# VH-VL binders against q9nrl2r1430to1533: the designs that were tried, part 110

Target 1, 104 residues: q9nrl2r1430to1533
Amino acid sequence: GGVHELSAFEQLVVELVRHDDSWPFLKLVSKIQVPDYYDIIKKPIALNIIREKVNKCEYKLASEFIDDIELMFSNCFEYNPRNTSEAKAGTRLQAFFHIQAQKL

## First folded at step 7 (VH-VL)

Design v21 (framework fv_ficlatuzumab)
Fold by ESMFold2-Fast, scan of step 7:
Structure v21 (fold): chain C 104 residues (1-104), chain A 122 residues (1-122), chain B 107 residues (1-107)
Amino acid sequence: as target 1 above (104 residues)
Amino acid sequence: QVQLVQPGAEVKKPGTSVKLSCKASGYTFTTYWMHWVRQAPGQGLEWIGEINPHSGDTNYNQKFQGRATLTVDKSTSTAYMELSSLRSEDTAVYYCARHGYRYTSKGYFDYWGQGTLLTVSS
Amino acid sequence: DIVMTQSPDSLAMSLGERVTLNCKASENVVSYVSWYQQKPGQSPKLLIYGASNRNTGVPDRFSGSGSATDFTLTISSVQAEDVADYHCGQSYNYPYTFGQGTKLEIK
């Protein structure tokens, strides 16, 4: 990807971060707060990590960026049962992401 | 300092509804979930539900689903619990309590209101 | 629902004695257990969260331990102000549940 693609990734990440349902995804899950998380989730990721990768120009293709966002949601649904606040937030944020990703 | 202020008492007749308040101060109201927990006289604690004050998202103990409604007023930093179809067994002290973690639902209750004694009697 | 069972229901201790309160979960709750102190006529106060983390301002004589299903609150040297009901609760799964409480009295 070009400069325009990197700007589009940054814009989308900013929109995700500002969304009301971003709270489970802003930072890597704390092992102190959620001690069994890393026993279950082997490829952790969060919006701050994805944003850092965008800023360092580590995404060469839109598909790579989309894959990291989808991994983030996949981890959420793997760890959190459907009735949890995290799973509900993840469902709504993922739907929002799918609409915004149409721009990529 | 974090404070959660609740009225001391409410008296209601069976079959009516009540709306209990919890006014928060000393922190940014929208950054922490608020929980509601009750305690019948001489009994243990019973979790009613939680609300995210930023988004308005709620989760309820299924025992109270359909009877309890949690809301917030961001402009006054106040959380509310409405309980409908009151019965004598709803007589209890009702506490609001702040969720101890901002970014996970698997938390704890770090600050508690002083509680409102709800008495349901004719 | 996860059932939390505390033991004993009540106990009376002499000042300065070490006291242990037990809390058992009906299924694995990892370390998502907190302990609350409730003095007569007062709201609960957080003592321990995440099984073993002491809340700010809680005296060093209070400590928590345990994992999976078995949890313990220890008071290394009980003081007169420790007279209270002690509640354990789990936050691993909805609904969050509490034990029945243990009443601590001084002889």
Scores: ipSAE 0.311, ipTM 0.812, lowest interface PAE 3.6, mean pLDDT 90

Design v22 (framework fv_ficlatuzumab)
Fold by ESMFold2-Fast, scan of step 7:
Structure v22 (fold): chain C 104 residues (1-104), chain A 122 residues (1-122), chain B 107 residues (1-107)
Amino acid sequence: as target 1 above (104 residues)
Amino acid sequence: QVQLVQPGAEVKKPGTSVKLSCKASGYTFTTYWMHWVRQAPGQGLEWIGEINPYSGDTNYNQKFQGRATLTVDKSTSTAYMELSSLRSEDTAVYYCARHGYRYTSKGYFDYWGQGTLLTVSS
Amino acid sequence: DIVMTQSPDSLAMSLGERVTLNCKASENVVSYVSWYQQKPGQSPKLLIYGASNRNTGVPDRFSGSGSATDFTLTISSVQAEDVADYHCGQSYNYPYTFGQGTKLEIK
């Protein structure tokens, strides 16, 4: 909770956004671009939404923040077969996240 | 405006390699996947592969795996396709094309280069 | 690999006629089908993406429809400038694949 925790969440989100493998996660998947996405994924989320939640102080516990990031990766692996560029990017970014999240 | 500029033509002997360029302008180069597609004379389009200019991640059509290598130079906003062990069947127009949406790999090709005619002959 | 089959191979239409071009996928591609127009000596140009979305600047006489395995490009009133090869392609699964093309000519 509080300003210190929010600063840590913001810093981590910025590091994720700057990572080379963030491209599938920057914004919500477009229904026009990927029409069946929302038929499969019932709790869509992306880094811009998570960052907005951090800025609005909506995360009361570090676990809630971590859960949203993990949901984002879970959605990626549920929708995208493991041999896709999205799944490969998700795997690398999730590993990076796990290392950085040890600071939380 | 978005432009993808390719050289006009290349002539190569069988067994050699070629490296074709595609210079992008009018958008942020690193935010869109770049694809390579070829078209043999009088034939349809054939997808070779794609590269994410931001990460360097690539996916290839298995037919070209091991012969085609996709790279980018971020500083010059230029994509490259190298094709090795050339055969006469590689004679085709080679296009680079931008992926239509920056945040997913599933999509469409919204802007195309003018194409480079590669002729492979002895 | 997903095979895309276009029909007819070629056709000749009179100005103002409605033309329908077909594209069939060998397996379900949902709506990840795009249509490209290619005039002689030119690169392909995007007409339709996501089966039915018209690209910016494309005349409203062009429309796309279909889902799963069967897709159609319709030109409601053919104009002289529409003479071209039309290609459909899927981007649902790797490798991305294209049909063989349909050649449209004006009588």
Scores: ipSAE 0.006, ipTM 0.654, lowest interface PAE 10.2, mean pLDDT 88

Design v23 (framework fv_ficlatuzumab)
Fold by ESMFold2-Fast, scan of step 7:
Structure v23 (fold): chain C 104 residues (1-104), chain A 122 residues (1-122), chain B 107 residues (1-107)
Amino acid sequence: as target 1 above (104 residues)
Amino acid sequence: QVQLVQPGAEVKKPGTSVKLSCKASGYTFTTYWMHWVRQAPGQGLEWIGEINPTRGDTNYNQKFQGRATLTVDKSTSTAYMELSSLRSEDTAVYYCARHGYRYTSKGYFDYWGQGTLLTVSS
Amino acid sequence: DIVMTQSPDSLAMSLGERVTLNCKASENVVSYVSWYQQKPGQSPKLLIYGASNRNTGVPDRFSGSGSATDFTLTISSVQAEDVADYHCGQSYNYPYTFGQGTKLEIK
């Protein structure tokens, strides 16, 4: 049910936040520091926003939660070339997420 | 106050290896990527590579791939650069420098060590 | 690799004059260009990041401008303490690269 699903989402977000490869994803990218980011990425998202949505019970289905996490990774790979530190971190964190998401 | 402390000088013979240190203080060491940059006498700056102190992930300038090895010791907040198969052309000041923005590789070098002068001569 | 080319190689200015230093990238680097001041025997010091943002503590006489491939560092009224080598560098793509530097001297 609903309560169990929200607890699972909370636990998974906490695991993602604590992962060594979470650093590109913890907060929204700064418009000042990365001015071209918002010209390229039209639906920005980060782990702090996703966690806030979990806490406010905004995810009705596990698929909605998974879609937001996948959007976060998709944005990373769209903006960052594959040889960048961000893309490498994203690749490893996404693989970790896919393993953990099997529990949802 | 952020500080990156490096030894002043090292002298090595050609064909040997050197391991240079950079001790960080004044911030959370694992939070920011660390870069290594060298400058030959009278020349411009040349980027060697970067390391994530949390995970140990590295990116290298291909010119130094296979010769340079970047590592960190989190317990002492120290970054290291080892350079092997030294040649006289490796004579340069070697700087460590902190990556200024935590959330992207498209940053800048906000704090620099004082540099270590490496002299490679027979 | 992205090649950064600075011009001029060196210049000598009189106190109070406006100084313009140029930096050209061989490819589009958007605004991911930083400027560093290096005095003799010292490490580089960050002046400008993201083409136009002045680093904390840097005097307001220093300003940066430009985008894409052409970037400029301006010192509105040069002072004796500004004698240094000035380096531009891009952090848009790997490997990070720097220009050859411009040496600024006072007449």
Scores: ipSAE 0.118, ipTM 0.780, lowest interface PAE 4.6, mean pLDDT 91

Design v24 (framework fv_ficlatuzumab)
Fold by ESMFold2-Fast, scan of step 7:
Structure v24 (fold): chain C 104 residues (1-104), chain A 122 residues (1-122), chain B 107 residues (1-107)
Amino acid sequence: as target 1 above (104 residues)
Amino acid sequence: QVQLVQPGAEVKKPGTSVKLSCKASGYTFTTYWMHWVRQAPGQGLEWIGEINPTYGDTNYNQKFQGRATLTVDKSTSTAYMELSSLRSEDTAVYYCARHGYRYTSKGYFDYWGQGTLLTVSS
Amino acid sequence: DIVMTQSPDSLAMSLGERVTLNCKASENVVSYVSWYQQKPGQSPKLLIYGASNRNTGVPDRFSGSGSATDFTLTISSVQAEDVADYHCGQSYNYPYTFGQGTKLEIK
């Protein structure tokens, strides 16, 4: 603990954002550039949305935060075939997340 | 302004390898994926592959799998395509082209190099 | 692989005429089709991306339309500088593929 420490969720989101493989996840997928995305993905989410939820204290349990991050990865793998750059980035970032999430 | 500078021409013998360069300027090199596309004389465009300059991730057209190798040198903002076991059918203009959208592979080629004419002849 | 087929292979038009170029995908590519202009001796230049979005600096006379498997590039009033090969390409799935091109000439 500590009075002046960043929350564990905020620290983890910052680490994800800084990771080289975060580029597909930084903000919501463009409706103009990827129009069929929202026909397939029913609960879109991105790191900027998750960070905003952290800052507004919307996660009461670590499981709620983890669920949103896992939803983000699940969406990536549902939309993007395994051989795509998005799926490869998602696989590496998800592995990094799993290691860091052990701190939660 | 975005520029992709390529050498004008290369001549190689069958069975050899060639390494073509593409020097980028006018933008942050690591931000955008780089593609390689060729065009045989009088023919259409054929996609070879793409590379992420930040991490080195590559995707290849299966036709070139095992023969084409894409690399980058971040310090010089240069992308490379090495093509091995050259055949006369590899005679073509080879273009590098920038991926037009950062956040998805479903993009477009917004800037193109002027192309390198590779001639493979005995 | 997704096969892109363009039609016609070539056409000759009079100045000021409306031109339509067609591009057909062998399977659904949604709207992930781009059009490129290639003048003799030059590299391709992006005209349209995402089926209908005009690239910055491209004249208003160029427009794209279509979805799923059928796409068109329209030049509302053809000019002399429009003499070129026009290529369509899909980026929906790997490998990215292009049509064979349509050659536009002025009579």
Scores: ipSAE 0.025, ipTM 0.719, lowest interface PAE 7.2, mean pLDDT 89

Design v25 (framework fv_ficlatuzumab)
Fold by ESMFold2-Fast, scan of step 7:
Structure v25 (fold): chain C 104 residues (1-104), chain A 122 residues (1-122), chain B 107 residues (1-107)
Amino acid sequence: as target 1 above (104 residues)
Amino acid sequence: QVQLVQPGAEVKKPGTSVKLSCKASGYTFTTYWMHWVRQAPGQGLEWIGEINPTSGDTDYNQKFQGRATLTVDKSTSTAYMELSSLRSEDTAVYYCARHGYRYTSKGYFDYWGQGTLLTVSS
Amino acid sequence: DIVMTQSPDSLAMSLGERVTLNCKASENVVSYVSWYQQKPGQSPKLLIYGASNRNTGVPDRFSGSGSATDFTLTISSVQAEDVADYHCGQSYNYPYTFGQGTKLEIK
């Protein structure tokens, strides 16, 4: 816990949201648009949910924040075949995240 | 209103390349993916590929991989499809069409251009 | 690739008759099927998306149904302006694929 950690989490989430490859991750997947998503993915998460948790000070450790981001990518790769636009965006955004997470 | 404006016709010789345009208006160009679909005379529709205008990411039908190149010019809200090594069987109407969902690749084609008739003949 | 097969290839109807057009996918596409109307000399126009959702501005005589592999477009009372080719297409997996089309004519 600490104020510098919360600032770091917020800065990282903002960088992820602004990244060109964030589009699959900005909001929870729509059941109307993707009806079978929630039959396959049991722990859904998205950047808007993670950002809300940061703002409510729900992450006490950097590892908890990192786990939620990694869950988001894991869900992407579980649902989406590797040749899809979502999987390609997820691969690039995850690599970007790993570089930025070194600052945590 | 949403409009996708394409030139009416292009005539090319076999072995050359063509770059077809699709000018979008009536919405924010970068928020929706753009597709390219062709239709040979008297035949059905055939999907060529898609482009995300924000990132430049593309997905292609493998049949066109290596011959088709999709690009965008954000400053003019214009999408382009370049097709190389043209053959007579590439004679078709080429449409651009907007992707109907913003956050998923699984969607539909909600607005279509009027199409460009490409004729490949010597 | 997922193969979409439409039936019949063509049909001729009298004004006011109920029309049923079929579309079969070679594998499960859930509900990711759309229907497009193409009038002579025009570009395709979206009628139905997600198997059963009518696009804005499309008359309520058009309806879609089906799931998994079998999909249907119904016109409850055919009008003269409905003369067109009708295409179904799936967007479940790449490449996106379309059926061969059904031509609707008036007797």
Scores: ipSAE 0.246, ipTM 0.787, lowest interface PAE 4.2, mean pLDDT 90

Design v26 (framework fv_ficlatuzumab)
Fold by ESMFold2-Fast, scan of step 7:
Structure v26 (fold): chain C 104 residues (1-104), chain A 122 residues (1-122), chain B 107 residues (1-107)
Amino acid sequence: as target 1 above (104 residues)
Amino acid sequence: QVQLVQPGAEVKKPGTSVKLSCKASGYTFTTYWMHWVRQAPGQGLEWIGEINPTSGDTEYNQKFQGRATLTVDKSTSTAYMELSSLRSEDTAVYYCARHGYRYTSKGYFDYWGQGTLLTVSS
Amino acid sequence: DIVMTQSPDSLAMSLGERVTLNCKASENVVSYVSWYQQKPGQSPKLLIYGASNRNTGVPDRFSGSGSATDFTLTISSVQAEDVADYHCGQSYNYPYTFGQGTKLEIK
């Protein structure tokens, strides 16, 4: 998309990064810290990667940006059982994202 | 240097409640999760629960669910564990311990407090 | 709950001997096992995390190995200051659980 679309994506990513529940999503999961993660998750992504893609103008449509954010949440729920802190944080952050994404 | 400071001892009567403190210093308090672990005299370690000081998320060992409550005070960098309906078998050293990873709940306990000896007796 | 079983319960060694401590998980915990040293009257201290990573400041005579269900802590040449209880614990699934401990003594 246009300049205004990229600005909106940056604003939304900043809001997600600043949210208390962003901690599982700030950077790519470490293979050293979580060695079985990449055996289960085939399309890893994190907010720092998404933000870099926004800054490099790699998103041309709002749907592409939304798909990457939803992939991030999908990965969280695939790897982490429902009773984990990651899954709880992901559930709340995803709800926050859905409200904010209505502005796109 | 990372420090977790706990009181040395507490004595309580059966049926009462206790609130144990763990004051953190040497790092940004909200960055790392805090765990509580106890050790009865001559016994092994038993995990009580964890708290994420940023979100307030807690997870408890089912054995302590309903009796243990974990909280934090961000302004004083202090974690608390309240344990209610105390019994003699709650006599143990209670440790706070810092979670070693920032971005995953799967981790390890990298720094430990010196422990508080809780004695529950009449 | 995942049950962690340590063996032996206690061990008496001579200075300079190689020591092997075992820890078995009742189900697959991948490599989410840590080892803690607890000297008499002290709090536990982290030795090894993620099955094989030595914590900063821990002497290189300490090493960890294993995966899935079977884990080992090795002390290549035991020293007097190594007298302690050694605990293994898993953080793969809630509740986090520990073994019963292995007591290491010097003859």
Scores: ipSAE 0.261, ipTM 0.793, lowest interface PAE 4.1, mean pLDDT 90

Design v27 (framework fv_ficlatuzumab)
Fold by ESMFold2-Fast, scan of step 7:
Structure v27 (fold): chain C 104 residues (1-104), chain A 122 residues (1-122), chain B 107 residues (1-107)
Amino acid sequence: as target 1 above (104 residues)
Amino acid sequence: QVQLVQPGAEVKKPGTSVKLSCKASGYTFTTYWMHWVRQAPGQGLEWIGEINPTSGDTYYNQKFQGRATLTVDKSTSTAYMELSSLRSEDTAVYYCARHGYRYTSKGYFDYWGQGTLLTVSS
Amino acid sequence: DIVMTQSPDSLAMSLGERVTLNCKASENVVSYVSWYQQKPGQSPKLLIYGASNRNTGVPDRFSGSGSATDFTLTISSVQAEDVADYHCGQSYNYPYTFGQGTKLEIK
């Protein structure tokens, strides 16, 4: 995307990373810590991967950026039952993202 | 060196409440979740609940829901467990324990406090 | 709730013997099982996490194995200092639960 889009993507990723509820999303889920994760989740993604894609200008449309963020949340809710710490963090962070994404 | 420091003992009467402390040092307090586990004399370990010190989010074992309240004071790196409506059956050693994994709730208890012996008797 | 059952309840061993402690989960917990050693008058100490990973500073005579519902803690050559209660616990689902413990004594 363009310079304005890239700046907006950078702002959103930084705000997500700084949020108290970002801890499940900062890095790819460890296969050692969560051995069955990759049996269930086929398109793993995390904020560090999304940030790298922003830096490499891999998002051509704002919708592609939003799709990757939504995939991250979708993976969280698919793997983690709704009353887990991960699902609670994901729910709040997703709501925060939707508010911030209004700027896109 | 990670340390979780708890008072040695507390004596309370039935029907009262108690607030037990756990002072953490040797690591960044907000980075790891804190658990509370009790052990009645001669019995096994029983998980009470957990708290995320950054967000304040808690999860309680249903057996203690409504009676146990977990809180933290980030300025003093101290975790608290308040237990209300005390009964003689609440006589136990109460431990705080640090969550071993930073990025998943599916973890283990890597460091334990020395425990506080709570005695509930008339 | 997931029920963790340990066997035997108590065990008396001679120095140098191989010790095997068992832990059974009432449902699949994958590998989210940890073992804790508790000496008389002391707090529990982490020995093994994730079924088979030895915690820092734990002697190599301690090893863990198992998956799904059946887990084992092995002490290859028991020493006098190993007298303790051993607890297994699962952290796969809430609430986290522990077995009743196995008491290890030296005869």
Scores: ipSAE 0.211, ipTM 0.787, lowest interface PAE 4.5, mean pLDDT 89

Design v28 (framework fv_ficlatuzumab)
Fold by ESMFold2-Fast, scan of step 7:
Structure v28 (fold): chain C 104 residues (1-104), chain A 122 residues (1-122), chain B 107 residues (1-107)
Amino acid sequence: as target 1 above (104 residues)
Amino acid sequence: QVQLVQPGAEVKKPGTSVKLSCKASGYTFTTYWMHWVRQAPGQGLEWIGEINPTSGDTNYNQKFQGRATLTVDKSTSTAYMELSSLRSEDTAVYYCARHGYRYTSKGYFDYWGQGTLLTVSS
Amino acid sequence: DIVMTQSPDSLAMSLGERVTLNCKASENVVSYVSWYQQKPGQSPKLLIYGASNRNTGVPDRFSGSGSATDFTLTISSVQAEDVADYHCGQSYYYPYTFGQGTKLEIK
C-alpha cells in the first residue's frame, strides 16, 4: 500500500510526540540522569518504544496499545510527586490522550 | 557558545513592580527550562522558579507564588521575570540560569547570566 | 522544604592544602546535589552535578562525593584562583534549595 498512510495507533503516537507536554515521555528515562528511577519503576516504557511496537504490528487489540500508554502515565505518577513538572505534563498529556483515544 | 545576557542594574521604589529580562543565545531556546535565582547581598542563593519555553509551564518557590511571574518570548529568545509588590528585602542580584538536562526536571544549572542588581529603596 | 546546611561557614587555607567542604540535606535527596563556585562580583559557575560528576572544563582537583543526605566537595590542592564562595544545592524536590555557602580564603 501507500507508505505515507499511517495506522490509527501511529497517528495517535505522532500526535502525542508533537504535544508540548511529551518531553518526559519521548525516550526511556536515563539511569545516569535519574539514578533511582529503575529502583522504583519495574516496567519502564516510553513513546519511542510504543511507536516501535506499533511499527512492528505488535499490538493486536486497541486495549493492548491503550494499556502501554496508560502504563507510561502510571509510571510517571508513581515516580514523580504531583507538584513536579513531569507529573503536571503527564496529567495534561494523559487528558489529551483520553480525548483522542475515544476514536479507538 | 551559550550566553545569557541580563541588564546590569535596576532601581525601584517599594510597592512597584519590575520586569527583568534574560536574552539567550548559542543554543535552541525552546529546548531547555530556564530558572530564576536571586542572591541578597552577602547571602546564599534562593530559587524563585522555572519556566519551560516551549509549553509556558511554570513552577514556583511558594515564597514567590503570586508575586513572581515567569514568561518567555520565543521570537527573541528572551525569558522574563516580573516581581510585584516590591519590598526592601527584594534587593538582590537576580540571575537567570539554564537547566542542564532536556528530558528531566531533576538536574542542575549549567549556564548562568551575569545577573541584574535590583535595588529597592525609597 | 528541604534545608541544605553547609559547613564550615568559612575557612582560610594555605596554597596546596586539601580542602573538604560539607553539605547536609534535611531529607534524602538521593544524588541530586550540585556544587557551584562563585568568585567575588561574578555569577555562580557549575562545578559538580549529580553529586559526583565534574562539569566540562573544571580542573581535576575538584571532586564531589556523597549520597542520601551527606555530600562533600573536595579540592585536592587549593590554588589562589579557588578563592570563592561555594554553594551546594538540591534539585530532588520543589522548591530547589541551596545551602548558605562556604567562603574559601587563602591565608
Scores: ipSAE 0.446, ipTM 0.843, lowest interface PAE 2.4, mean pLDDT 91

Design v29 (framework fv_ficlatuzumab)
Fold by ESMFold2-Fast, scan of step 7:
Order: C-alpha cells, then structure tokens, then sequence
Structure v29 (fold): chain C 104 residues (1-104), chain A 122 residues (1-122), chain B 107 residues (1-107)
C-alpha cells in the first residue's frame, strides 16, 4: 500500500497498454462477437478495468495488483488454445509483465 | 468511410514473384488485423493468411506457408502480400479484407478491397 | 481443416419467394460462421456474422440462424438485387475456411 506502489502500478499498466501485444487485453470481449467466452471464463477482467481500479486506489497491496494481471493472462490461456494469436500475444506480454513486476 | 484500395490487375510469368498492395483509409490502420483471401475464376474463396499491423504477427494457411509473405507499411496505411514461385494455378482475384473485431482472432471480414486480378501465364 | 459444405449449389427463385441456403461444418464451430454476398464482378460483402447478427446496412429480409455444425441463411422475400453467389465461412479455427458457394438466380 503506499504512494510509490500506486505510481508503479500506474506506470506498469500504461506500459502494458502501449505494448504491441496488448490488443487481446485492452477491453472485455463482446458476448455478441465471442458468444462462448462467458460460458468458459467466470472471472473476466481486462486492462481497462485494472486501470480503473488503480485510479480509484482499490489495490492495497502489490500482490492484489499482480493477482489481477495474472488472472487476465490465465483467462487468455484458458479460453485460447496455445497456437492462437491471442495466446502468442499473451505469452509475450506476460513475459514482459514478469520482468517489470520484479520492480514491485 | 472505410476503404481498401487495390490495383486492378497484375500479369506475371511462372516462377516469378508478385507483391500486391492494399491501401487502407477511413479507420486507424493499426487497430485491426488484415486478411488476404483469393478466388480462382469460378471457384470459392480461399484464405491465405492474416497480419496484425501493430505487432507484425502473422498466421498463414499451411498451403501458402513459405510462399506467401504478409507485411505492412504503417506510414502509408498499406498492407502487402508477396507470393513467390508463381504457377498458373495462382491465377485468381486476390482480396485484402479487414478483420471485424479488435480484441479476438475469432471474427469475420467486415470490409473487402475490390480485388486485384493476378494472371500467371507464359 | 474444417470443411464447409453449402447446399444447394445453385437455385433459381421467383421474386417474393422465401429462400433458404444451408451451410454445414465438418466439426463444431459454435457460432463463428459468417455469410457473404458476392454480386457478379464485385467483391464479397458481409451479410451476417456470428451465425445470426446482421451487419449494418443489410436489409432485414436477410437473417441467419444455426449453431454447432448446421447454419442457415434466409431471405424472406427475394428481390432482383439479390442475384449473387452466397458464401459461408468459419473463423473458429485456423485455417479459416469457406464453403463452395450457392448461386442465386431469379427466374
């Protein structure tokens, strides 16, 4: 919980959003366009939701922030088979996140 | 208004390569995947591959893997498909088509170019 | 590869008749099926996506239905401008594949 942690969360979310591989994670998928998503994924989350939680100071611990980001990647790999564009993007973005998260 | 502009025709000899263009306008080019689909005279549609203009990620139909190369030029909002080792069977109309949804690879082709007729003959 | 099979190959209808076009997938594609209209000399145009969602600007006489392996495109009252080849395609899995097309003509 401190000011430094919240600033670090904001910086990291911005870096994730700007990353070339963020496209599957920017916003929740549409039920119209991906009709079976919400049958499979029970705790949907995306970077826009995480960013809003950071801005509202809803993360008290770095672990809570990290858990939400990891949930996002876990959902990606559960829904999308390993050879999909989403899974490839998720794998690269998750690796980037793990390097940056060492600073938290 | 979304537009995908392609040249009308190209004529090539067997064994050569061709690089077809698709100039996009009316939307943010880097936001949507671009697909390439061909149609031989009197035949159905055949998917060649897709490219993400932001990351450069590509996926190819195995039939074209090694012969087709998809690229983009972000500064001119132009997608390219290069097809090598041309054969007479490659004679077809080649379309570029925009992927209809930003956040998933499972989608549809919402806007199509007018197509380029490639004729491969000796 | 997922094989998409359309039926019939061609049909000729009278103005105002109800038209039903079928599309079968060789394996479950959930609802990731789209329908495209291709008029002579033109590029394909999206009619229906996600099995049943009409694209913007498409007349309401066009409707799509189906799930899993069996999909249908219906034109409730065919008009002269509907002369075209109709293609179904799946985007559930790579490679994306299309049916062979159904040719619609007016008597």
Amino acid sequence: as target 1 above (104 residues)
Amino acid sequence: QVQLVQPGAEVKKPGTSVKLSCKASGYTFTTYWMHWVRQAPGQGLEWIGEINPTSGDTNYNQKFQGRATLTVDKSTSTAYMELSSLRSEDTAVYYCARHGYRYTSKGYFDYWGQGTLLTVSS
Amino acid sequence: DIVMTQSPDSLAMSLGERVTLNCKASENVVSYVSWYQQKPGQSPKLLIYGASNRNTGVPDRFSGSGSATDFTLTISSVQAEDVADYHCGQSYWYPYTFGQGTKLEIK
Scores: ipSAE 0.050, ipTM 0.741, lowest interface PAE 5.3, mean pLDDT 89

Design v3 (framework fv_ficlatuzumab)
Fold by ESMFold2-Fast, scan of step 7:
Structure v3 (fold): chain C 104 residues (1-104), chain A 122 residues (1-122), chain B 107 residues (1-107)
Amino acid sequence: as target 1 above (104 residues)
Amino acid sequence: QVQLVQPGAEVKKPGTSVKLSCKASGYTFTTYWMHWVRQAPGQGLEWIGEINPTSGDTNYNQKFQGRATLTVDKSTSTAYMELSSLRSEDTAVYYCARHGYRYLSSGYFDYWGQGTLLTVSS
Amino acid sequence: DIVMTQSPDSLAMSLGERVTLNCKASENVVSYVSWYQQKPGQSPKLLIYGASNRNTGVPDRFSGSGSATDFTLTISSVQAEDVADYHCGQSYNYPYTFGQGTKLEIK
């Protein structure tokens, strides 16, 4: 991708970070606070890692960027039961992402 | 042209609250997050928090959580910062600043108000 | 919190000299560093965003560089009007943080 595409990824990540429901996704889950997380989730990811990858130009296609965001949501729903605050936040943020991703 | 207009000065006693204003013009007020940053005399800049004028959503520096309250009035394109339980160390110039986005970069402050000097003294 | 450290605290340059101001982040901030110029009695003004992009209207003599933890602001030929405090700040993680500033004076 070009400068235009990379700018779009950055803008979208910033919009996600600033969303009220981003709190479960801002950084990697603490192994000390949640010891079993890494036994269950084999491909951990968070918005701070995705943002770093955008700025290092590591996404060559929009599909790679979208795949990382979707992985983040999939991890949330795999680890957290549907009635948790984390899962509810993930559901709302994913819906917001799907609307914003139409720009890509 | 973008402008952020703030009052020049405020003087308050310790233990009271102050509500500072920032009137925006020259752009669509609801499009950009608004930040509040302070600077104590002879010191560096310290970020207080940010507000989304469309949703009212806020994020605060933990140091000010519970003492600072950010609000907006869309009808007048004005942002407000209320700071409670004032102490002498709150004496500083308080700036509002607009959140910038461009290309691969975000979270810089592209336009600043002239600042309000808050003096907290007995 | 990410700590931003600027060096030197102050410097005095002769007109026309090249000056380099340094800014170090306590952890990786990628390129999310901006530089602000603050003249006495005035509000800060954006000079550089995203480590290396000049803001509109900023003279070509100002340039920014760096990534990860080490960033620099360079003024290729210092002019009298450049007397100011220069602040770097990061916007990679909350809370947003700034360095203590570097004071630039002309001899």
Scores: ipSAE 0.000, ipTM 0.566, lowest interface PAE 17.2, mean pLDDT 86

